# Miniprotein binders against q9bqp7: the designs that were tried, part 64

Target 1, 240 residues: q9bqp7
Amino acid sequence: VPQNWFPIFNPERSDKPNASDPSVPLKIPLQRNVIPSVTRVLQQTMTKQQVFLLERWKQRMILELGEDGFKEYTSNVFLQGKRFHEALESILSPQETLKERDENLLKSGYIESVQHILKDVSGVRALESAVQHETLNYIGLLDCVAEYQGKLCVIDWKTSEKPKPFIQSTFDNPLQVVAYMGAMNHDTNYSFQVQCGLIVVAYKDGSPAHPHFMDAELCSQYWTKWLLRLEEYTEKKKNQ

## First folded at step 6 (miniprotein)

Design k14
Fold by ESMFold2-Fast, scan of step 6:
Structure k14 (fold): chain B 240 residues (1-240), chain A 89 residues (1-89)
Amino acid sequence: as target 1 above (240 residues)
Amino acid sequence: SREELLERIKELIKKGDKWEALLLLYEYIEKYPDNPEALIEVAELLLEMGRPDLARFVLLYAKELAKKTGDPELIEKVERLEREIEERS
């Protein structure tokens, strides 16, 4: 149990839309400051098992591609992921300016992979939007908040080159989602509440994406684990 | 089986096929992640291969699992191997 426990859901909020809610999805810019991001907290508090699995993957890749090949590969993976997120923001946004983006971004295998998921996504409330937990003092940039199969979710889009995902070794994706959720539920820039999460793993070859739905109970369980990671980060920062 | 895979890995190490042995060790860890004894054996094999860097990481993995089992003999075995790695580094 975390020493500084705080609830993930805000009892003063509802997932129902209000008349005062904007008709256009929110896109609050991420402001750089000394407050740690979700990504930074998770990166600096990886478990020894996570470090081992990451190092194992790195060594395996270097053996296959060489040092220079590994650097090129990781750069290409990063670029592909960036383009995938840009394409999704364009597809889900009602704004004319976003529709003017490079049409080639909309024709990737990753976009084909996620089509069946997108058919179940509606009521977009936020896209590439900053969140801040004012009490717990962390920030983040979430991908999307929308209804998935009728339930309001924080949606996180992931790319994978392999049809068999590295999901059993991905301990932080659920933590990232609930961290964003808890921040948004207590961020004064937002008026609604999210109780569900969705991690979507899209594949380069266009194979159907894997949706990992997280209900309120599962989100609460991962929230406690996120609070422990936050506590660990704070302790490490205090010790320089 | 677990024992058959370990025997194949040992055979590759003896033949000097370090690259193939290492890849198969990673597959072994993925297949048997919840077995601290199996991970300890992997760490021993990595030491035999001259990879104390990787053995150290695997032992940290095994140590966490051993703590969850509450088996003091497994914990002691891990700590003994950790000391051996430090001496060889």
Scores: ipSAE 0.000, ipTM 0.191, lowest interface PAE 16.0, mean pLDDT 78

Design k15
Fold by ESMFold2-Fast, scan of step 6:
Structure k15 (fold): chain B 240 residues (1-240), chain A 89 residues (1-89)
Amino acid sequence: as target 1 above (240 residues)
Amino acid sequence: SREELLERIKELIKKGDKWEALILLYEYIEKYPDNPEALIEVAELLLEMGRPEFARWVLLLAKEEAKKTGDPELIEKVERLEREIEERS
């Protein structure tokens, strides 16, 4: 149980469309300052087991690929993820215009993987947009806020080379989603309420993406875990 | 129900509608993640669909859940499917 509990949902907000809502998706730029990002908090509060597993994976990969091979591998993974996010932002934005070459890239394995998910996505309200929790003092950059199968969700797009059939396989991603959700629900730049999350794991070979839907109850459970990670981060910051 | 979802998946596989079958298999795994019998059924269907690598992954999860039950028949069934996959690889 966290010492400084704060609600994920804002009782003053609704998830229903408002006439004052913008017709185009919001894209608020991320402003860097002393306020920690969601990613920073999670990186600084990894469990000893998570650290050991990450270090062992890194050492095995270096042994297999060599140091230069490992750097190339991680750079390629990062670039693929970045391009996948850029492609999705373009697909979901009504203001984007794509060239024929870019359209061919959009038919890559990762994009084919998410086609069945995208068919159920509508009512896009935010894309690559900054969120800040003024009371809990953290910031983040979320991928997408849209309706998935009629429910307003914070949507996080992931790429993976191996199947991730359970939400637990997605590591800290549920914590990222609820951290963004809680921030958005209390950020004055937004007027609506988000109560659901969606983690979409896309596959390079074009296999159907795994959607991990998080209803309000599951989001509340992960929110409690996020508050504990944030509390741990704050304690560590005081000691440094 | 589990049986109804399983029947829908088998029908899609029989029709050759592999994309829709995989989507429902994902739903099946999410709904019954702690059920070793259900995970073994998923692995069998994935082998039928020509997805041995995915089947191998699901069998790792099935074995972990089977060990929690203490049922030697479930463990033996997992190991038999693992051997079948290795023989074909």
Scores: ipSAE 0.000, ipTM 0.241, lowest interface PAE 14.0, mean pLDDT 81

Design k16
Fold by ESMFold2-Fast, scan of step 6:
Structure k16 (fold): chain B 240 residues (1-240), chain A 89 residues (1-89)
Amino acid sequence: as target 1 above (240 residues)
Amino acid sequence: SREELLERIKELIKKGDKYEALMLLYDYIEKYPDNPEALIEVAELLLEMGRPDYARLVLLIAKEEAKKTGDPELIEKVERLEREIEERS
């Protein structure tokens, strides 16, 4: 068990999955801070095996695409992901005053890929919103909190190119989701309780996205693993 | 140990716990990154789970490791799985 153990769920908040409060903002901007982000903690605590596999994957890709081809590939993956998240924020936002989005992006294969998932998404509570765990001292920017098939979830949208999927974030995706969940559940800017997660992998060619649902038990299991990563990060920082 | 982890993964797939199975498959790859037989087994299980996108990535690594062994049977098996993915897409 980690030295700084803390529960993922807040006992002072409602266990009802569709609880909402109209006064809670849909989006809180992430402010520059010295407090570590979820992604920084995960990146700085990768296992030796994760680092080794990632480096071998990079070398293999460079052999196939060349140095310039690999740089172009990684840049394109990043840009595609950013545009996909912007499109989803626009689609799921109830606001009509949002600036006009790139029309071609709204018709992309990634958006077509998630249509069947979006049909089951409702009751949006947060979009591209900052979370902070005041006690465990970390921050994050979550993609979405909404009801999926009637259950309130932290939803994380991922893009994948079937021929050459980018692997760097796949190993830690569940840890990222539960880290955001735990932060939101203890962040005074929010009033509701989230107990479920959803990772949605969308495909460039428009083939149906894969939803990976995480129930409360699974979230609790990954929360323990997240706490271990956070303790490792804190210990490394202490010894600097 | 390797066989025990693989059996646990197969049982999770059989029970429909596909997300937990996927995470354990990545742990398996991390533990056996230079074993072409292990990587081929991972790719086969990913295809069974309906994840040709992840299988293709694993096969890139498996092919390089298979070539290092000089075993033509391993190389042929990787190439067959790559063709199977193309047929499904």
Scores: ipSAE 0.000, ipTM 0.218, lowest interface PAE 12.1, mean pLDDT 78

Design k17
Fold by ESMFold2-Fast, scan of step 6:
Structure k17 (fold): chain B 240 residues (1-240), chain A 87 residues (1-87)
Amino acid sequence: as target 1 above (240 residues)
Amino acid sequence: DEEERRELEEKIKELLERAREHLERARELAKKGDYEEALEEIEEAEDLIWDAFLLAMELGSPELLERVYRLLEEIRELLLRIEERRE
């Protein structure tokens, strides 16, 4: 149990449309400052298990590919993820101003992988948008807020090079989603309430993406775990 | 749908039990100082847990998801002990 508990949902907010809601998705820029990001908190509070497994995986990959090959591999994985997110933002934005000129984005197996999920996504309210929890003092950049099968969700898009990635890379994904949700629900730049999450894992080979829906109860459970990680981060920062 | 739900529950339980078997093998190997083999068994357990996680999310079962997280916590504790003993 967290020492400094705070609710994930804001009782002053509704998930229903407000007359003041903008017609275009919000895109608040992320301001870099002293306030820690969700990704920073999670990275700095990784378990010894996560650290050890990542180092062992790195060691195995270096043995297979060489140091230069490993750097190229990890750079390419990062670039593919970035391009996937850019393509999704473009697809979901009603104000597409550019022709689709990058053929690599159009031929990505990841985009093919998510087609069936995208059919169930509508009512986009935010894309690549910054959130800040003013009371708990953390920030983040969320991928998407939209309705999935009629439910308003914080949606996080993930890529996987293989069908069975390390679970450690996905273990913190629910924490990331609820951290963004809690921040958005208490951020004055937003007027609505989000109570559900969706993690979409897209596959490089074009295999159908796996949607992992998180209802309000599940989000509340992960929120408690996020608060513990945030407290651990704060404690570690004090000991520096 | 009731039959499909029951089949998913059975599959998840099967995967979690197989993961448990690999975890127990990893513990025995770690006791013998066979850390490399223990880590390989842990990788196999995590692969099975990943499949169980995906199916449990599809089923929407908080109970089975909790079993996934409990098994991951046990793996975390074992990995911590292996790290300490290797130093």
Scores: ipSAE 0.000, ipTM 0.245, lowest interface PAE 11.8, mean pLDDT 79

Design k18
Fold by ESMFold2-Fast, scan of step 6:
Structure k18 (fold): chain B 240 residues (1-240), chain A 87 residues (1-87)
Amino acid sequence: as target 1 above (240 residues)
Amino acid sequence: DEEERRELEEKIKELLERAREHLERARELAKKGDYEEAYEEIEEAEDLIWDAFLLAMELGSPELLERVYRLLEEIRELLLRIEERRE
């Protein structure tokens, strides 16, 4: 794979806010079509080891909880994650009506977990917003773009339950973040450039969330790995 | 919180080291043709790796998850070699 095949950062863009940037965070709706999403690319290019671990986890959980118990557990985990993202969008949105509507969601352990991170988040530019890389032909729905400790970041919120964390592609979290970043940097719907990432893992019991900050160099390293996964996906699609 | 994270890292590393010891015992047993005992050691290694995996997932450590995957691949390779020898 060529090293300079496609850059993650757009040399024609500034990392400073443009005067044309809206005061209200952008929320471009995701229009699903034949163009693959970041999550689909990552799911379709999982390693043999990742697939084995996922299947092993599933079988062990079914043995512990029973088939119906496993379905209930996974449904509850999905619902909790969805509610957590909805609460974060409400908290970070300037719309007071959303905060009123989601009052019960704001009291969860996950929201307590993330409070110390939120204190360092400001200058929100995008929330639950669609991105598309026009040249590489992939799309995504990012959680948040905001300044974290003064640096503009693509922020991805993750949930974890102790002692039984539900399985998401946690090892692919950095790839997901840089894929969104590269798409946004080349998406004509956005005028700014983001060079940093942040993965925030929140805990159900309210234990302090862990932030994983990704600087520009680290983002560039993961971007190369994302391009390899995208290439693998494209080749597999041609062979179907 | 830095200390809590460090404690988790140490626990994960301990589990992975114990898993490695069981895997190496399994290799020696397989080399001698003691396949039933080798399977028992592999099962013990897998249980330890599973515990390490859950903690590494919660910690969100790519480095420790990479170590988990490496051990699982070595186990799969060993199981394949045992199967070939029995045929």
Scores: ipSAE 0.006, ipTM 0.184, lowest interface PAE 11.4, mean pLDDT 78

Design k19
Fold by ESMFold2-Fast, scan of step 6:
Structure k19 (fold): chain B 240 residues (1-240), chain A 87 residues (1-87)
Amino acid sequence: as target 1 above (240 residues)
Amino acid sequence: DEEERRELEEKIKELLERAREHLERARELAKKGDYEEALLEIEEAEDLIWDAFLLAMELGSPELLERVYRLLEEIRELLLRIEERRE
């Protein structure tokens, strides 16, 4: 029951390729401005439960690793995630020269983890590309738009520790995906329609990644929840 | 595959029921003032809930995801009560 409801899908668009579509995946650069990012909106509208669980997790990790150990751990998790995304962009890029130059990035447990998922990915339309919802005024940087098992998806690549995933990131992953989807579907830099999402959780030890497919119905359900988070963010900032 | 989907759903429900059992044990321990033991039971419930969450996301089940969210909220409420009484 969002106050400023807006549809996630654009009836003027198709998920089918046409002659005017770029042959090379799009990579629109993200430009920082006063318009909030998807990540910022989600971080500023965490539930009291999410904040409490995040703080509890942090305290337990500090108890086990110490202050310096915790900082090193979180820094390494961030760096590993960044390298994983760089490797995936290289692998999914159609340019052979780029793939050859980035050979060293291809040799990790995370990349081994996603091999079975990558076999089902084709028709890449966008990689590390900025999206902006013109009407709802938010921005984001999505990982990938490609066909997964024949369905055009916004694909979000995640790294995670078994069995204790990062609460904030993991809990809000579906909202992040549909936020990017809704923005892309209404962004004039793009001409196609995305109706499905895919969250891929990869593991450092190379164990098989978990794919979480979101069909159009599920995306629509999470879109409503995203709109409520965006509304909450807007109201919170107006009062501060 | 319908059979594989049913097996996954049953696994998720099993994890959630085991989590519920640990949570109720934690409540009973907290009522007796055994807070340290209660916190250990909560940690076991949390681990089971996160396994259920990941599988429920894979299945794409709004019903099972809602059950995960409700258990997490109950854990938050219990942890706050324990903190209040310990301090």
Scores: ipSAE 0.005, ipTM 0.285, lowest interface PAE 10.0, mean pLDDT 80

Design k2
Fold by ESMFold2-Fast, scan of step 6:
Structure k2 (fold): chain B 240 residues (1-240), chain A 89 residues (1-89)
Amino acid sequence: as target 1 above (240 residues)
Amino acid sequence: SREELLERIKELIKKGDKEEALELLWEYILKYPDNPEALIEVAELLLEMGRPEEAELVLDFAKYLAELTGDPELIEKVERLEREIEERS
């Protein structure tokens, strides 16, 4: 049963633009704290299925690439993801000089993959910004908050390489998005309300990215599952 | 037996007992982790249960094993399921 005491949406907030809202996207830095991150909670509460699939993927990659090759591969995947996010932040920022400095990043296959999605993105309110849920006591760093096809969304950019996807976060992507959304909606550093999510999966070969839109009802359903994962995390820490 | 466990899982899916079916399906994967036929069957049932993301991950490993065995029937089953998942994605 969903906990009505901890709603994802804040009734005191509106998703409509306010004249007093900053014209420049917010970028609140993530401060190191004992408060658990969304990523930590999800990693510590993986299901037996998730653990098995991650271990199988790791074993196959080590068999194909060797120990050193596996480390190199995972480092490269991480670096490509980081550069993709840096390029998107540059593209979505209002400053022309930022776009010029990141010209080489703008030409990647991942950026070509998301072009058709970016045409529908406007009204950027936050980029690479920290969120904290003040009562549920967790933190996160979200990628982007912007209007997608006229609806204010938490947008999460993902990269995928067929046939060897990085498995770790695949099942938990919707949970990650709603966790950020709930935190932002209850974080005093923000004044607006987000009710929708968008997961965008970009492809290395430039094939068109797949958008996975989450409306308010779907976000509420995943919020209930996120609350269960957060509760499992809390109980697990008590028992250690 | 493998057949008996699989039939029980299929019966639970038909009854709509999705959580119990998922628990047994998970036990089935753990019991037969290196069997490409078993993993293909699991991917099919995950699709039937509305879990295409998990189905794709299981199928990726099944594909690797099927290609190692060189069994054309297994390879064809994997390719068919890949197309079905892509259509639903």
Scores: ipSAE 0.015, ipTM 0.340, lowest interface PAE 6.7, mean pLDDT 80

Design k20
Fold by ESMFold2-Fast, scan of step 6:
Structure k20 (fold): chain B 240 residues (1-240), chain A 87 residues (1-87)
Amino acid sequence: as target 1 above (240 residues)
Amino acid sequence: DEEERRELEEKIKELLERAREHLERARELAKKGDYEEAFYEIEEAEDLIWDAFLLAMELGSPELLERVYRLLEEIRELLLRIEERRE
């Protein structure tokens, strides 16, 4: 288990802004090829327990909604999440034209839910931006990199129809965040260091969003778990 | 930290006990044919089990993870019984 050979933090980088940092947040497009995404790695290395929980949730939802109803429900959840992310990108972008484009999205309960979190967010450096870990060979598309309460964070925005996290979206969220963090810290397209993570769960009814802050120590712990999942993915792919 | 580990173990056990209470309510509701209310109780149980699962994974407790798995299997069997009766 070579967890110490691939550190999450890059000792050659600082988390402090410098004068050369662009005023417009970075948005590097995702260039997909045979390199696996964070999402693919996590989906293909689920534990027996995670697979069981996911299948149980699917069965319950199908029993409640029917097969067509379940399909419609999951499609709506996906669409709501996409619109929420688009609205947040517009809100956090310094450009006026992007803000104007999504006026209707700004009125959602999810956006109301995150208002108190957004008051503590500043210094946005990246929005909907691709990251790649060149030595570990994985890619991802992160939501946001910004300062939260004075600390530079990879921020992941989640939506929930209930005042608590969705089953499917909670377990691997910390791993997803640290995977993006480690990739960005070693991606030549970026020049700064991120040491903290933030998972924000927004609620459809406008109830206050729950922030789950991950300090450097917690990120290091989840990074070790992410490296194990990545190793499992690599071994599984060799055996195909 | 031994105290932190103990507090985490107690939290997980509390979540699992609360989940069982919801599951037993779901069983009684299903016996009465109140499937919508039974589904609500199953949903509450699954949410608590999910929280317990995440904490048990963090703690690295095989014993508590086994309790999570067994409770989920009971929910699975209940859902199958409900499906059979509705058909």
Scores: ipSAE 0.012, ipTM 0.295, lowest interface PAE 8.8, mean pLDDT 79

Design k21
Fold by ESMFold2-Fast, scan of step 6:
Parts: C-alpha cells; sequence; structure tokens
Structure k21 (fold): chain B 240 residues (1-240), chain A 87 residues (1-87)
C-alpha cells in the first residue's frame, strides 16, 4: 500500500467524445523538464529480480556476440522499434502525406504481425503525445490513445524477436500503460477519461501479434504498483 | 483461441517445472560443496526461465509471471550463497 495514494481515474471526466475534442489526433510535444519521466522512474526502481536477469542476459549476450556485436545488436533492436512506431503513427494518422511517403516503413514483419489488431482500432485521439501528471509530478510520451473493440485505450506497441528477444525494459509494460493513463486523466491538455489499456506484442517474423487487454480493474491494480515505484523513486532521489 | 491459450499455459508450466527441477539439483550440489556443478544446473534453470518468461509475457499472465519472479528470486539467493562460500 502506497503512503501517497492518488486515484488513477478522474471522476470529473467521461470516456465519451466531447464536441470540443479535435477531429485530428493530439500530438503534444514532450517538454524538457526536471520532472522525471515514466521510463526514468521505472529504470531507477527496477526490482532485484529484474536487475539480476538483465545483468545475466547482458553477460551471456556479450560472451556470444562480443562487445561490438552486442552493441550492434542493441542498436538494431532500437532502430527496428523506432521504425515500427513511425510506421504505426503513419498508418493511424489521417494525414495522406505520411501514409504515402515511405512505403518501405510500412513493409515489415512487425506491421504484418499487427494487421489483425489494427482492424479493431478506430477513433484515434492521440499519437506520440506527451502527458503530465500535475499532482504526482511525472511526465511521459504515450504511443497511442484509440478505441480497441469499442473501448478507449492507452495502447502501447512492443516488438519481439524469437529466439533472441531483447529483454531490457520488458517487465514494466503494464506499469508504463497505467502511468500514462493516470497522467492523461489528470492532464489539462486532455478532456477525456481513459479506463483501459492495451499492450500489443508484434513479431518480426509476421506471426500474429498478441494483444494484452487491461480492463479498469486490472489497470487499478497495476496503478497501485506504479505508485509504489514512484514513491521509491522519490525516496531515492532525496538521498541522491 | 481458448485451446491455443491452454496449450501455451501448459507449455509455460512445463518449462517452470523443469526449471524448478534443475534449481533443486543445484541446491543439493551446493550443499555438498560441488559449486561448479551447481552453477551449471543454475544455467540450465535460467535458460528454461527465459523461455517461460517470454511466453508468459506474450500470453499476458500475471500468475505465471509471478511464478517466474519467484524462481528468479530463489536463484538469486542461491547464487549469492554459492559466491559467499567460494572464498
Amino acid sequence: as target 1 above (240 residues)
Amino acid sequence: DEEERRELEEKIKELLERAREHLERARELAKKGDYEEALEEIEEAEDLIWDAFLLAMELGSPELLERVYRLLEEIRELLYRIEERRE
């Protein structure tokens, strides 16, 4: 139980479209701040199990690939993820220019993997957009807010490779989603309420992506865990 | 597909059970002072846990992820005990 509990949902907000909501998805730029990001908080408060697994994974990868090979591998994983997110933003954006300009970004196993999920996504309200929790003082950059099978969700897109998946930063996907959700629900730049999350794991070989849907109850459970991580971060920062 | 989900759950559980067997062998070897053999058994357990972890993440199963984390914690504790006793 966190000592500084705050609700994830805002009772003053609805998940229904407001007449004042823009017709195009919001894309608020992330501002440089002393306020910590969701990613920073999670990286600084990894569990002993996560730290142990990551250290052992790094050791074995370096033994197999060498220092340079490991660096190349991690750079490639980062670049593929970046391209995947750029392609998804292009696909989900109503802007014709982005959809036509780079056909090569739209051709990947990851995009093939996610096609059946995309067919169930509509009503996009935000893409690559900054959120800030004004009371809890953290920021983030969320991937997407849209309806999935009729439910408004914070959607997080992930890439996975078989048999050599990139393990770093994988454990905290649900915490990222609820952290963004709580921030958006209390951010004055947004007027709507999000109560659900969706984590989509896409595969390099084009096999069907796995959707992990998080209903309001599950989001509330992970929100409590996020608040504990945020408290842990704040305490560590005070001790510098 | 509910049947495919059930098959994945069974596969994850099988991997975790096999990892547990290697971990228990490692504990017995460590009790006897056979630390090199114990570390080899821990490496076998870790390989199985990595497979189980990836499948559990894809399946979206908090219960199976909790089982992964419990095994990792036990391995971490055993590794620290072995390292302490290796001079």
Scores: ipSAE 0.011, ipTM 0.299, lowest interface PAE 9.0, mean pLDDT 80

Design k22
Fold by ESMFold2-Fast, scan of step 6:
Structure k22 (fold): chain B 240 residues (1-240), chain A 87 residues (1-87)
Amino acid sequence: as target 1 above (240 residues)
Amino acid sequence: DEEERRELEEKIKELLERAREHLERARELAKKGDYEEALEEIEEAEDLIWDAFLLAMELGSPELLERVYRLLEEIRELLERILERRE
């Protein structure tokens, strides 16, 4: 149990739209500062298992590709992920016009992979938007907040070159989602409540993406684990 | 469909049991000092756990997800033991 427990949901908020809600999705810029990001907290508090799996993966890849090949591979994976997120933001933004270059990105295998998920996404409220937990003092940049099959979700888009991504990258995805959710629910820049999460793993070959829905109970369970990781980060920082 | 949900639950349980078998083989190998083979068995267990995790997330089963993380915790403890003894 976390030493300083705080609720994920805000009892003063609702997930239903109100008249004061913006007609366009929110996109609050992330400010670089000393307040830790969700990704920084998770990176600095990786378990021994996660560190071991990451190192073992690196060693195997370097053996296969060489050091220069490994660097090129990781750079390309990062670039593909960035382009995928940019394409999704364009698709889901109702007021944006797609250019020729964006149309080419929309033809990628990753975008083909998520088509069946996108048809169930509506009511987009935030895209590539910053969140800050005012009480717990952490920040993040979430991908999307929208209704998925009628439920308001924090949606996190992931890419995988193979059908089976590495375990370590998946373990923290639920924590990342609930961290964003808790921050948004207590961030004064937002007026609504989100209680559900959705992790979508898209595949390079266009195979149907896997949607991993997280209901309120599951989000609450992962929230407790996120609070423990945040507490561990804070203690580590004090001891350095 | 209730039948489909039960079949999915049984599939997840099957994957977790197979992962358990690989983990127990890894423990036996580690006990004998066969660390490289133990690590291979752990890798097989992790692959099965990954499949179980994805299906359990799709199903929305807190109980099965807890079983996934319990098994991963046991693997972490074994990995720490193996790495400590290799030092």
Scores: ipSAE 0.012, ipTM 0.377, lowest interface PAE 8.7, mean pLDDT 81

Design k24
Fold by ESMFold2-Fast, scan of step 6:
Order: sequence, then structure tokens, then C-alpha cells
Structure k24 (fold): chain B 240 residues (1-240), chain A 87 residues (1-87)
Amino acid sequence: as target 1 above (240 residues)
Amino acid sequence: DEEERRELEEKIKELLERAREHLERARELAKKGDYEEALEEILEAADLIWDAFLLAMELGSPELLERVYRLLEEIRELLLRIEERRE
């Protein structure tokens, strides 16, 4: 198990809503730092064989789409993801009036896909906000912290354009969620405790998004796996 | 609908069984040093696991999602072993 174990939840914090919590969602900017990000840790701890599988997948895609087609495809996936996150931040922000919303942001099939999930989201506490784990020394930029069906969650919004994306990239999502959760729970910029996660996979064609809810027990299990990846990163960095 | 839930559950179990068969073939190929073929079998297993994952999310079955994640852990362990053997 991890050599330097640390708890995901903070015993000094309550998971119940507090009146002293800000009424407006927090958006703490990500500062330049030598401290590794969650994404960097996960990318740098792929095995050589996982990297090889990604390269083979890329070659198959290039054979199907061509060099230019593959570049256009990956560029469009990135752009659509960015627009989706911008639209969700706009929709969930209490400061934005209906007349200020960009009509084009609301046209996406991805936004149609998440409508039924959004009906169950309320009590937004943070949007596109930086987190830092003060003891374990890593940072991240989380998408959203809000109540989903009455439970305060770290929510991660994902887009799926292909029916079968590469599994390693997609299934590291639970690790991202718990890494953000652990960081937020120990970050002095935040006063509340998050114990649940939610991964929402939205579809380009507007098909209903799939929610993957993670309760406190499941988050604790993935936290141990995240600590192992962080340990691998630290050891690998010492050898560079 | 209880009947539709049962059919979905059986479909997920079938996908997971097929994925396990590909993973076992990958293990046999890796033992023989046929790493390229082993990786192809792993990619086949991954595709099936992804389908099972989406359906398990739709069903809302924590038990089947746990089986998905356990199979993914086995894949990562096998990939580490292949890496170690290749030097």
C-alpha cells in the first residue's frame, strides 16, 4: 500500500452546508507552480505498455482518418470539450442573466445530453476552481462542486464523441475526482468537506448523459489508488 | 421494467465474460513472449470493458461497475508484467 498514507477527508470539517460558506461560487485561479498537477501525475505514471497501446490506437485512427483528419478530429474534440465546460460554467453561475447567455453555447448536443442531470444539480460552491493539497503538494483545476440529488459532490464533466475511447484515459477519471476532493478538503481557500464524486459522460448526439456517482466508501478506495500514482510520480521524478 | 433490467444485466455479464477470455489469451501470449499479440488481445478486452462500463452505468449497478474496475486493474497488472519482461 502507499508509503505516505494521508486521509482523503478532513476531520476538522463538516460535510453539512455552512451559513458562512460564500453564496457565490468560488473560482480560484490556478497559479504558476513547480508543484505537479493531477493531470501531470496521471500522465507521467502510465506504464511503457500503456504508452505503447495509446500509440497503436493513434496509428489506427490515422489509418482511418488520415494525418490531417486525425489532427482535425483531435482539435475538434478539444474545442468541443472547452466549449462544453464554458457553457456549463455559464449555466451554473448565478451571476449570469438569461439575456447574457451566448445562444451558440446552448446549441451543443452535449448540453442537450446533460439536461436531465442539471435538473438534479443545485447549491453550487465552486466552478473552474484551483485546489492544492497542502501536505501532499499537488494541485488541480476542478470543474464543479455542487449538490447532486442532495449530496455535495466534486463533479467532472466529460464529453464522448467516439463510442469506444481509450480506456486508460477515461477510467483514470475516478482518480482525478478523488485527487481534487482530497486537495479541496485540505485547502485553506475552502471551508467545507466533500465526500462524494460524480462523473458525467455527455454525448455529442444529445443522447442522455450517463452519471457515475461515487459515494464516500468508493472515493476512499480510489483515494488509495491515487496515493500510489502520486508515489510513483515522486519516485520517477527523483530518477530524472 | 424488471425484465429489461435483467436482460441488460445479462448483456453486461456476457461482455465481461468475453473481455475476460481476451485477457486470458493475452496472459498466455505474454507467457510465450508474444507481446505484440498480447497487446492486441488487451485492446479487444478494453473495447468490451468500455461497452460493459456504459451499460453498467445505465443500469446503476455498483456490483457490475466493481467487476468492470477489477478487470481494468487486472489489465494494468498484466501491462506492468509485460513491461518488466521486455526489460
Scores: ipSAE 0.013, ipTM 0.440, lowest interface PAE 7.8, mean pLDDT 79

